# VH-VL binders against o46895: the designs that were tried, part 15

Target 1, 223 residues: o46895
Amino acid sequence: MGSNKIKNLVQYEIQDFVSLNKMDTKSHDSLNLNVSKKSRYLLHRVLTNQLINNRSGNACTKTRSEVEGGGKKPWKQKGTGNARAGSSNSPLWKGGGVTFGPKPRTFSNKTNKKERLLALTTALYLKSNNTKVINLDNLDFTNLKTRDLVIKCSNLIENYKKDQKILFVAEPTASGLWRYVKNISNVDLIYTTGLDLKKILQAHHIIFTCKALNDVKEVFNEQ

## First folded at step 6 (VH-VL)

Design Pu (framework fv_pimurutamab)
Fold by ESMFold2-Fast, scan of step 6:
Structure Pu (fold): chain C 223 residues (1-223), chain A 124 residues (1-124), chain B 107 residues (1-107)
Amino acid sequence: as target 1 above (223 residues)
Amino acid sequence: EVQLVESGGGLVQPGGSLRLSCAASGFTFSDYYMHWVRQAPGKGLEWLGDIWSGGDTDYGNEFTSRFTISRDNAKNSLYLQMNSLRAEDTAVYYCARESFTLEDLGPYDAFDIWGQGTMVTVSS
Amino acid sequence: EIVLTQSPATLSLSPGERATLSCRASQSVSSYLAWYQQKPGQAPRLLIKDASNRATGIPARFSGSGSGTDFTLTISSLEPEDFAVYYCQQYDDWPYTFGGGTKVEIK
């Protein structure tokens, strides 16, 4: 029998968040990500189970055949590590395959931990070209204003648009960052202890802290 | 080495039913989206429908009510159930594999492997 | 539904000549266009995908070009085994659609 996944090494450029320059002695870090050979199916299944588990009671969901005639099949990423144009807003990533419809359905609320981890690493791989890594060591949270964070994000991300979704992934001890992020439209924050497939897939841009990248590297590379 | 072999074709009367099979070998069948394509005598290729690696199906609008695609990954087999057959369904039916690589994860792709086809004749 | 129009319907040429086949789409298909060769009594064989990428094992005399709505398949010098019917296919959007075919026959 053959393997259902392939391991891919992704390189990330590390930037100092205050100066937005490469770090002097550590400008790159890497992450080994397992990618599912059945990515469309796996991502749809794990995302659907997540959405159902976050709902109280029964959910109504359209199948591929029920959506056909009105929309395209869910997107896959294209290119050697490069996200396809529009992939972050494709039907699959933005609920295309999980569009709620008129047909009633009762779903299982169980998700295999192995499937969840594979889906997360697959999603991070698909978002790798839209992922930045920042060092927060020089940031003074005491004097930082919400406006300052927005300006830094717009300078960090090439061709940033106000309507694009930014997801910060931080270590659990970075509680100071949350108070600034929580009030900014189109900016969300998750911690490495609570990685969220839906938020990762819905993000146009993902920003990891150096510590968060090391946290997930332990989980994904030791697996 | 990589092969698709169709079977189940033959003569059927109008209003009848027929089930076509496609046996896959030489590749991990469960990883691929599979398609049925037909070709009427002297005419071009017509896409009939597909089935995803996970079992979801899509059909061309004119086929939705009469044709059903299914697969059995344990047996490396693809099926086409054809009901309420009409004279205009007379054609060679091909099964085809949609190309898939991790370097090219687009939503749709070309068909890189085809079976030899099986002839279905609807006539009385 | 995206309609693909192939021209000419029949192309009569001699071995050694250059063949140029056209495929036009009713709307942009970007570069998501494939070419297939079909010989009598045989299944179609993939020649070109993504408008210009030659499939594995396909001779260098076959080349594809174009983007958007206008595509061309070129056979630089026809060999006896190249006399066949050629189909274009788009996979930019559902449903998958094929052109009507161009028959390349010996003069």
Scores: ipSAE 0.005, ipTM 0.444, lowest interface PAE 13.1, mean pLDDT 76

Design Rq (framework fv_recaticimab)
Fold by ESMFold2-Fast, scan of step 6:
Structure Rq (fold): chain C 223 residues (1-223), chain A 125 residues (1-125), chain B 112 residues (1-112)
Amino acid sequence: as target 1 above (223 residues)
Amino acid sequence: QVQLVQSGAEVKKPGASVKVSCKASGYTFTDYYMHWVRQAPGQGLEWMGEIYPNSGDTDYHQNFKDRVTMTRDTSISTAYMELSRLRSDDTAVYYCARESFTLEDLGPYDYFDYWGQGTTVTVSS
Amino acid sequence: DIVMSQSPSSLSASVGDRVTITCKSSQSVLYSSNNENYLAWYQQKPGKSPKLLIYWASTRESGVPDRFSGSGSGTDFTLTISSLQPEDFATYYCQQYYSDPTFGQGTKLEIK
């Protein structure tokens, strides 16, 4: 475990709305993330298991695990998909600076909680330069139009392109934020109680709320 | 359009170091892995390693890890490969290559969709 | 490393000929979870960088003429040029990307 990971400090500038049309950096925060020394292998393994579990149902569905089961194939894929404008073009899920190396004789499709948490922290580290943190506490939502939130937040992203995927990460109590993203193409929202490795890796840009960053800080610092 | 433009030819003495650059344009530099591949005169292609420009994380092939350093500068969308303690058998054309991304891909690697024009490095006394 | 072996090392052909180049990997590059072969083919002309022709063993890169086709699975792969054109005289390389990238030694296609 401990020899299989290293801690890396990531620093974030917290952006506050000083007015309806202006953001400014009022504070800083940091996150000390465990990063796998075999990040490519770990991310591949955890993502593969996530896809298998999504096909067969959740952990409450009792299905037998096999090393090479036919039911473990997420989909039939030949010739590959087209990763063009309007889709994620990022290979961020292939991060970590460690090769897959020689393949093990047998491949286990099981992922434990520690591996899942390590994969999430590794993914967040790999996405750190594309991650912004915003404080929404001083924003008046009663007069905010649906598209305005995304437009204002996209202004924090240098050279933002309309077809790039933005992932918002919010605290669970911010359920009202879904109305501001639900009908916008290339924008998704997840909560800190349901962090999704695939969505994190496929996003071009990640925007944390300040409270969401504090939530993950508590969970991940226990690792 | 996607372009990878490399620095010019270098002539070095044994024991010296060489640093090759690769400037990317036409795409978001930080979203794609950059790889380095070399080709000795009349020989095949040899993978040296990779860098993920967003984080700066690197991975080197065993044959090069004691002598190679890969870095990048995101402000100018440029990747660098420095090879130290040069030997005559390091004479080669050095290429940077972008790793493609397929949304459906479950493997740790993908194919190389764009290549730089190559940088000739000659090691001679 | 996965070792890639190409045959023949060189081949002489005439315009209009059907040519076949083979590539063998020391272990399977078929990934069971997506049922895809992690195998690409590149064309390299003298003094130029390699150009991607085929990926996923059989998918033709955009802009590549339909006379180029890839086939095979697991450890045995083939690149076929159905009717050779003058611009096709080059060296061809197979590459696996199932693990750290490795290339075949190349097949040089020469004018007969």
Scores: ipSAE 0.007, ipTM 0.481, lowest interface PAE 11.5, mean pLDDT 78

Design Tq (framework fv_teclistamab)
Fold by ESMFold2-Fast, scan of step 6:
Structure Tq (fold): chain C 223 residues (1-223), chain A 126 residues (1-126), chain B 108 residues (1-108)
Amino acid sequence: as target 1 above (223 residues)
Amino acid sequence: QLQLQESGPGLVKPSETLSLTCTVSGGSISSGDYYWGWIRQPPGKGLEWIGDIYYSGDTDYNPSLKSRVTISVDTSKNQFSLKLSSVTAADTAVYYCARESFTLEDLGPYDYFDYWGQGTLVTVSS
Amino acid sequence: SYVLTQPPSVSVAPGQTARITCGGNNIGSKSVHWYQQPPGQAPVVVVYYDSDRPSGIPERFSGSNSGNTATLTISRVEAGDEAVYYCQVWDSSSDHYVFGGGTKLTVL
C-alpha cells in the first residue's frame, strides 16, 4: 500500500512573468508528490546508475536544451555561502560535484522506471521551498532580451544571488525560451519530456512554467 | 537559534535499556531538509554513529548496533529519542544528539552534523 | 567495513601550519567532513564537503581531498586550535557513517 513512500501535496503560488510589478495577481496550484521514506539512498542509487550509464557510452536521455544550442561552458562554481530555504544558518550550495566511492554492494546497477519516477518526485519535494511557478501565457518571445529574463528571475526569487544555479522546467513547445537561457552561465533549461534528476538536485532554484506543472501532474499521478 | 539538549538517566545497569531524549528548540524537527541523529563517544575514544531518523519516522542504524537500537520521533513535542537495549560496560559513553544536514547536489547519505547537543554521560555499572 | 586512518597526534608551534591527514581507499571519490572537538566539549564542524567552511569558521581552516588522502590544513595555528580533529565519510557499502580515529593537535 505504498508503505515505502509518503504522498505530499505541495502548494505553489503562481506569478505572472509579464507583469512589471512584484505584487501582480497571483493564483494557486498544487502538485501531488510521492516521497521515498529512504530518500537519501534512493537518490544516490538512481544517480549512480545514471552516471554509470552515461560514462559507459550507453544511451542517455539528453534534454532538448543540450541538443539545440551550442555547447554550454562548464560551470566553475565556488563554494559561496548560500542559505537553505528552510535554514538560515546552513548553506544549501557547496559548489562541488558529486563524489562516488566503490559502487555500493547494497544497490544494483539497474534502476527501474518506477524508482526513477519516485526519485524525481522525492527530489522535487525536497526542493519545494526553492521552487517557483510562473505563467508565460502572455509573454512574447519575439522581442524578449536575455537581460530582461535575468531581471525577471532576480525579481521573482527572494534573496537571489547571481552565482546561484537556476533551473527552468518548461513544456516542450516553449523551445523559444532556450535562445535566451543558453547565454546565461548560471541558468539551465529542461523540458517535461526530459526531466533530469542531477540537474534538479544541483539547482538552487527551480522555476516551473504553469504548462510544465500541468504536464508533470499527469505523469506523477501514475505512481 | 537552534539548540539540541540531551536528557535521561546518567546511570544504567547491565542488561537494561538505555533511554535518552533530545529536545530541539529554535527550529522545527518536522523539516524535510534534515535528519536527526545520535553519536556516542566512549571515555578517551573516538566518535561512533548510532543512527538517525527523519521526521516521517524513517530510521537508519549503525549495522553493529541495529539489533539493539530504536530511534523514535515525536513531532508534537519537537523531540527524538534513543533506546539501546541489553547494555554492557562497552556502552558507557557520552551520548550526543545532532542535526544532520545535506545538500541534494551530493545525492546520497553524505550528510554532515551541523549542530550538536552538549552531550550526556551514560555510565553502565553494577 | 570502510576504515579511515588518522595520525594519533600532530604537534606544531604557534603561527605555523598544521596538516592533519585522513587516509581511506579511494577517499577522493567520497565527501569528507571535519570536526573540531576541544577538550570536554561537543564537536563542531569546521570543514564540510571536502573544502567548504561553515560561517564563523576562520579562513585559516581549509580542506582538500584526492586519491587516498584527505587533508585538513590549519594555517597560522593559535593556542585555541588545540583539539581532537575527526574526519568523517559515508560508507555506501555498509550504509553507515565512518569517523576517523581522531588526531590530537598540540600547540607547543
Scores: ipSAE 0.007, ipTM 0.481, lowest interface PAE 9.2, mean pLDDT 77

Design a1 (framework fv_alextatug)
Fold by ESMFold2-Fast, scan of step 6:
Structure a1 (fold): chain C 223 residues (1-223), chain A 127 residues (1-127), chain B 110 residues (1-110)
Amino acid sequence: as target 1 above (223 residues)
Amino acid sequence: EVQLVESGGALVKPGGSLRLSCAASGFTFSNAWMSWVRQAPGKGLEWVGEIYSETDGGTTDYAAPVKGRFTISRDDSKSTLYLQMNSLKTEDTAVYYCTTESFTLWDLGPYYYMDVWGKGTTVTVSS
Amino acid sequence: QSVLTQPPSASGTPGQRVTISCSGSSSNIGSNYVSWYQQLPGTAPKLLIYDNNQRPSGVPDRFSGSKSGTSASLAISGLRSEDEADYYCAAWDDSLSGYVFGGGTKLTVL
């Protein structure tokens, strides 16, 4: 039947703060994620187009031909001979870059919204074993030092090491959370309105807020 | 193993037409980007053009000297690449190679090179 | 005319180290990765180096590539008689929207 994707149910334990030093599982939630049957190819395609857009002259505004989709996008690279793949535990992203032969180029066509969404759901599925969900609704932040939030949350990660990258995913209304992460070198924060495939794939661990999980559930159900 | 076999090379008069074929085996042809490269007798390599995979839109690009005269096409059901050559000139005399295009992924994106080459087929344009 | 500039010839004796240069511009080598191809007499070209300095399986470590700015180099150490061949550099050119090759270097092992 011409289907190139499969739905997979991912279950999450929602962690609530019992005290400032302890978290317990109080409830469960789930995501139905569409996963590409050609996941490696799709992720490479969407990621390479994201990287091209970050470096291309059309990052801020699009030319007439680019808006119309008629022109081939320019290909740019820094003048270095030693480009390395991002340091990530992703099975699709190995250090130094991976050689394929023969494989098609992916950047000749613009990735559309539907392909980007499928790539995001595929990436989150692949990272599901390294994803935790926390409920911040019951936490009184007045008693919490800035650095302590990340430390407390990292305690949820089995065998966590200090050099591993943690990505927080929060709802847009949680803009105040940046205060708790901004000065910590191995921690990043994105909002559900700006999901970023590169950051998701490069993260060793992902921590969703409960509200962020509900936001992405709504978005992903549009597929 | 991955193999490319060109055929169709011949002696043709100026202004004539000729179609070259490249039979591919040992890989999923429909996923591959393909190029044609030529080499005049005793001269260097010159890129002729490329065709994208079906999944990437099947779009073609051509070098300036052949633009408007040559057409690259593919038949994925037969795992075959074609080069239709029209309005042939004496300077089109060359050995024509088909190649696969491969890439690696780095933090800065994919980077391209010609991985597998056929043995070539000779085209001579002479009166 | 080739877009990338290589010396037309190079020579060495067995065991010597030889370097072949390839010069371009910001639109090709300066912005994109370089590949190198070896063509033995009477044969089709073969991929020798990709991504500036990477070797495909089966290429001995005597062959190495490097890139600096708008120029690239192929180095062959421990020269052997079987290395006698034509060598070509290549890169994508952003301005031409196509691949460009160097003019080729004929390496003679004396």
Scores: ipSAE 0.000, ipTM 0.450, lowest interface PAE 12.0, mean pLDDT 76

Design a2 (framework fv_alextatug)
Fold by ESMFold2-Fast, scan of step 6:
Structure a2 (fold): chain C 223 residues (1-223), chain A 127 residues (1-127), chain B 110 residues (1-110)
Amino acid sequence: as target 1 above (223 residues)
Amino acid sequence: EVQLVESGGALVKPGGSLRLSCAASGFTFSNAWMSWVRQAPGKGLEWVGEIYSETDGGTTDYAAPVKGRFTISRDDSKSTLYLQMNSLKTEDTAVYYCTTESWTLEDLGPYYYMDVWGKGTTVTVSS
Amino acid sequence: QSVLTQPPSASGTPGQRVTISCSGSSSNIGSNYVSWYQQLPGTAPKLLIYDNNQRPSGVPDRFSGSKSGTSASLAISGLRSEDEADYYCAAWDDSLSGYVFGGGTKLTVL
């Protein structure tokens, strides 16, 4: 059988964001992630299409050349993600960037929902060693300061550096978190209804809320 | 473990030809972009050229000093990269390294760097 | 001749900070990311910095990179005798359609 993907089970430990201790209820959770066998090609296609769509949404009045990257062509996409030294500190994860495979000779700019979802699950699998799951139930938002959030993140992430990008993935109803994240230059937030491949791939560290993990679990388990 | 092993270096007369090989292991060679880089005795690094993966059409690029004289090719069934050198000149005397290429798509376009390097093979062009 | 310009030599004493410069143009450093390579005596080059300022696994944080306009710099803090090596900057050059290296800087630890 010619399956273009493999399924991998990823296990996460759920920590209380305030105490950093294991939760008494459901201290562990798992997610079945489909990983593309042509991951470099798929990620490149979906990301390139996202970049084009992002520019179109913000600047629909721009010229064709501006929308397509302002004449920055041909794109010199050269790389061997498979040839790197594999580790949590590998070139693939440092600098907020992503090491991709080379540009295909003929590129199809069409990506469908299934390809987009497969790219997202592939990206999350590749980031699984740099992904933390937290419970926010004990966090007091009324007394929280932006400085406090940064300190908690540094304590949650071992060997955290200030220039590293952190991406929070939260449920749509976690609007209180946005108030604090928006004031921190290297911290971003996305909701489970708007998963963003570029932000996931550029993040050095990903922090899921336990509710967000449950939200995406249903969607990804349908693949 | 990712490894690159160059071979084929020899003493050759000016005007002669030589083929270098680079045996790759520990990664999916067919998906890899590869480069050759050389270093003359006591001098700096000089990029020779590159070859795209077979998936990306196996296209080649060359530095001006070797264009038209050198040809890069690959045999994915053997996980081997080749450098065919013709019309050799004394200035081609160098240690030749094969490398894997990696790049990042972060801004408006891709950027690349030499990730994994072999230990090199020595080519001497003299009479 | 190298396309990117580096000082041919640099020196420092143990524990000091040394900086190696790399100067280019708009077609290379000005438009593309910079990588740095370390070559210990008698060995093959090793990737030290990529994407201007990123370290691969196994490279200590004493090494850092930066880029401003058409120039880049490699900084080595807490200099050690083991850092004595040749250092090369590199970037893709749009005008040449090729990868270009600096001439190399021989770092001596006094």
Scores: ipSAE 0.000, ipTM 0.439, lowest interface PAE 12.1, mean pLDDT 77

Design a3 (framework fv_alextatug)
Fold by ESMFold2-Fast, scan of step 6:
Structure a3 (fold): chain C 223 residues (1-223), chain A 125 residues (1-125), chain B 110 residues (1-110)
Amino acid sequence: as target 1 above (223 residues)
Amino acid sequence: EVQLVESGGALVKPGGSLRLSCAASGFTFSNAWMSWVRQAPGKGLEWVGEIYSETDGGTTDYAAPVKGRFTISRDDSKSTLYLQMNSLKTEDTAVYYCTTEGFLDWGPYYYMDVWGKGTTVTVSS
Amino acid sequence: QSVLTQPPSASGTPGQRVTISCSGSSSNIGSNYVSWYQQLPGTAPKLLIYDNNQRPSGVPDRFSGSKSGTSASLAISGLRSEDEADYYCAAWDDSLSGYVFGGGTKLTVL
């Protein structure tokens, strides 16, 4: 019964985005996520290949890959910042950036579809404590302002801090949501047709629509 | 130069115990996932078990024939991998290889990239 | 007994192309990456192919791997006398929680 991946059941509470303060009205949904036993390597490999492939304009940039790929000894720095020597926890679980081991390599090899899917489900599991699911069916978009979306999100997220990154994951038919998100510096949006490992790992908080959650169940059935 | 050197192979009686060592050099051992693979005389390769890097929790996995009898451990300060073999059976007679999994300096994966030359274990009366 | 099935032997002449098959199930080859190892007589195994079809540095491009469904194959083109060796396929098996190897194929260069 063993595996180089472990299946974990994650339960999400679904909240009505409009009537959050009306009463304690919640429903639940769950997602079975496969988590890689070799998560550090898998996530780094898939992420590095994404960064290489995600080139800008008409020129290939290698500065980020070169910085991450080269080096003999990681620096030993104490001082300002969240991470200091003596930590035994992965930065990925803390929602702050992406850090990998000493003497990192620049990856030139393509990742397999199964590998990419396993990386995505592993990342979502690592972010499960910072993931919310919302129902937008009762939201009136005709009178919604960009600032109203920010206020609603801050009410949804416990102990929200202004500098924290929020990632919305929505179904493709919710294209109208981009109109409100595009001008907010700490908020990003991806669709279920274009799940993005880098954005998932860099987010402090993830907000799924309930329709998006159903879409990803179908995507992950391939595992 | 990257090297793995196994040692500790010997002739032992059924029911006996033996500890194998694997000395690693030329790479950052503490970040490497390690495996043991064995080969009986004139037979094919058989995976014995693995141990994750300390960064990934130092967890171990074992093949069914050795589960409960063999224990894999590591000492990163000495860049050494160990295989403790208890309740030895004649079927355990083999050359034992230590291997690295995936990349040497960081990030293991689903293949065995560096192999030692092996150490011979014979279990007979 | 091996979990993955390989022919026990294969043969060819210098310059020929030979193919070695490896058959498994949905819990191993069907779900996970395949690697191949070359073992020259009297030596330790050496990684020849990883991630189904990738070659490590130092392995000639005349060696190639492929995978389809629950089966994999190793192809050796431009066969040379130095290729005479035992070849093993391997994959992680989800049901067994471990790597499984094929029984090995002894390649003879005639």
Scores: ipSAE 0.005, ipTM 0.454, lowest interface PAE 13.4, mean pLDDT 77

Design a4 (framework fv_alextatug)
Fold by ESMFold2-Fast, scan of step 6:
Structure a4 (fold): chain C 223 residues (1-223), chain A 124 residues (1-124), chain B 110 residues (1-110)
Amino acid sequence: as target 1 above (223 residues)
Amino acid sequence: EVQLVESGGALVKPGGSLRLSCAASGFTFSNAWMSWVRQAPGKGLEWVGEIYSETDGGTTDYAAPVKGRFTISRDDSKSTLYLQMNSLKTEDTAVYYCTTDLWEGLPYYYMDVWGKGTTVTVSS
Amino acid sequence: QSVLTQPPSASGTPGQRVTISCSGSSSNIGSNYVSWYQQLPGTAPKLLIYDNNQRPSGVPDRFSGSKSGTSASLAISGLRSEDEADYYCAAWDDSLSGYVFGGGTKLTVL
């Protein structure tokens, strides 16, 4: 439907999770995200539809009843105040064009899928300043303890606070990671096969694995 | 510099009607979601309702006690929010505040800015 | 009756740490962020805490928020006479499709 979205390229710096060191220029990756011009309305609409319709077939390991902290704020999660005026205050998602007056007519199943996908990419774009990408290839899961994971996360995230919600987004084959995440109240995990708008919006910080980032590139490029 | 100024409060008889206004300045009103919150004398805060930005369709939501009696509207050309109050009851006696969440490109929902309020008295 | 439950009053002496509780359910605090508002006598409320534990610019670090399950709390360390005010918690309620407030806590600095 017309010009209801803007495509944006987001650049991510890849860090090794064990050493937390930035590598050379080769340690960057990017994601093309479509951003809705009516971002707040779209996010609210998709989110309320998710709550009204019982969504089953969870790909994530936590149910809605297992939400331990941070709850669902329908539209909002605070970023870094007035941190960087230029990028944060860009009006691109609410551009000066003519607003669509009447509400859209009923959607087909395919239109609902596109609307949900646009909401996910819009949410990830709005969270891009609070999103990290990590390489887990050097991590020894055999000797890792839950406490070690918490310390690594606090070191990875600038200005981290104890009660801030962290959402890991991992590839489906990273099932071993859940063993550590399930015992931490402020940390959640979702897989690329089950992206969850509510969990993305509730997260203060999002941590993608390199493999998860590659998985979602194909999905988002199909918009 | 961001400011909200409520007006229109008055003494009204039960069953009467009244329209409140809230003049906004210092931010892009057309992009802001606006809310009304009230406080009865010596009592706590009670959310009345909200209206989405014009760019988001201008849809409204209301708290159960006022639904069907109160209507929230906006005039973006004047940067003004309105609350039309019909079928007023003694229980509607309160200071009425308008509030907004200053949208800065990230999903948020909390009341950043409050006006000083305007007093509505429904007396029998 | 308010949807979120707060103690009607709290008190402390200068320099003391005071905690104000806020209890809700899975549809509000359990699922959504909590904000806190301070209302000084004769003034409009002002935002004190948002997103459970974040402080807006200008709010001293003496004020902190926390959330566990369906309950939240506001802590005020190094209590000062100017902290005497009414404090309100708030959260979105999924079941009511609306914003709900606690009944308020009157903090007296003895």
Scores: ipSAE 0.013, ipTM 0.507, lowest interface PAE 8.2, mean pLDDT 77

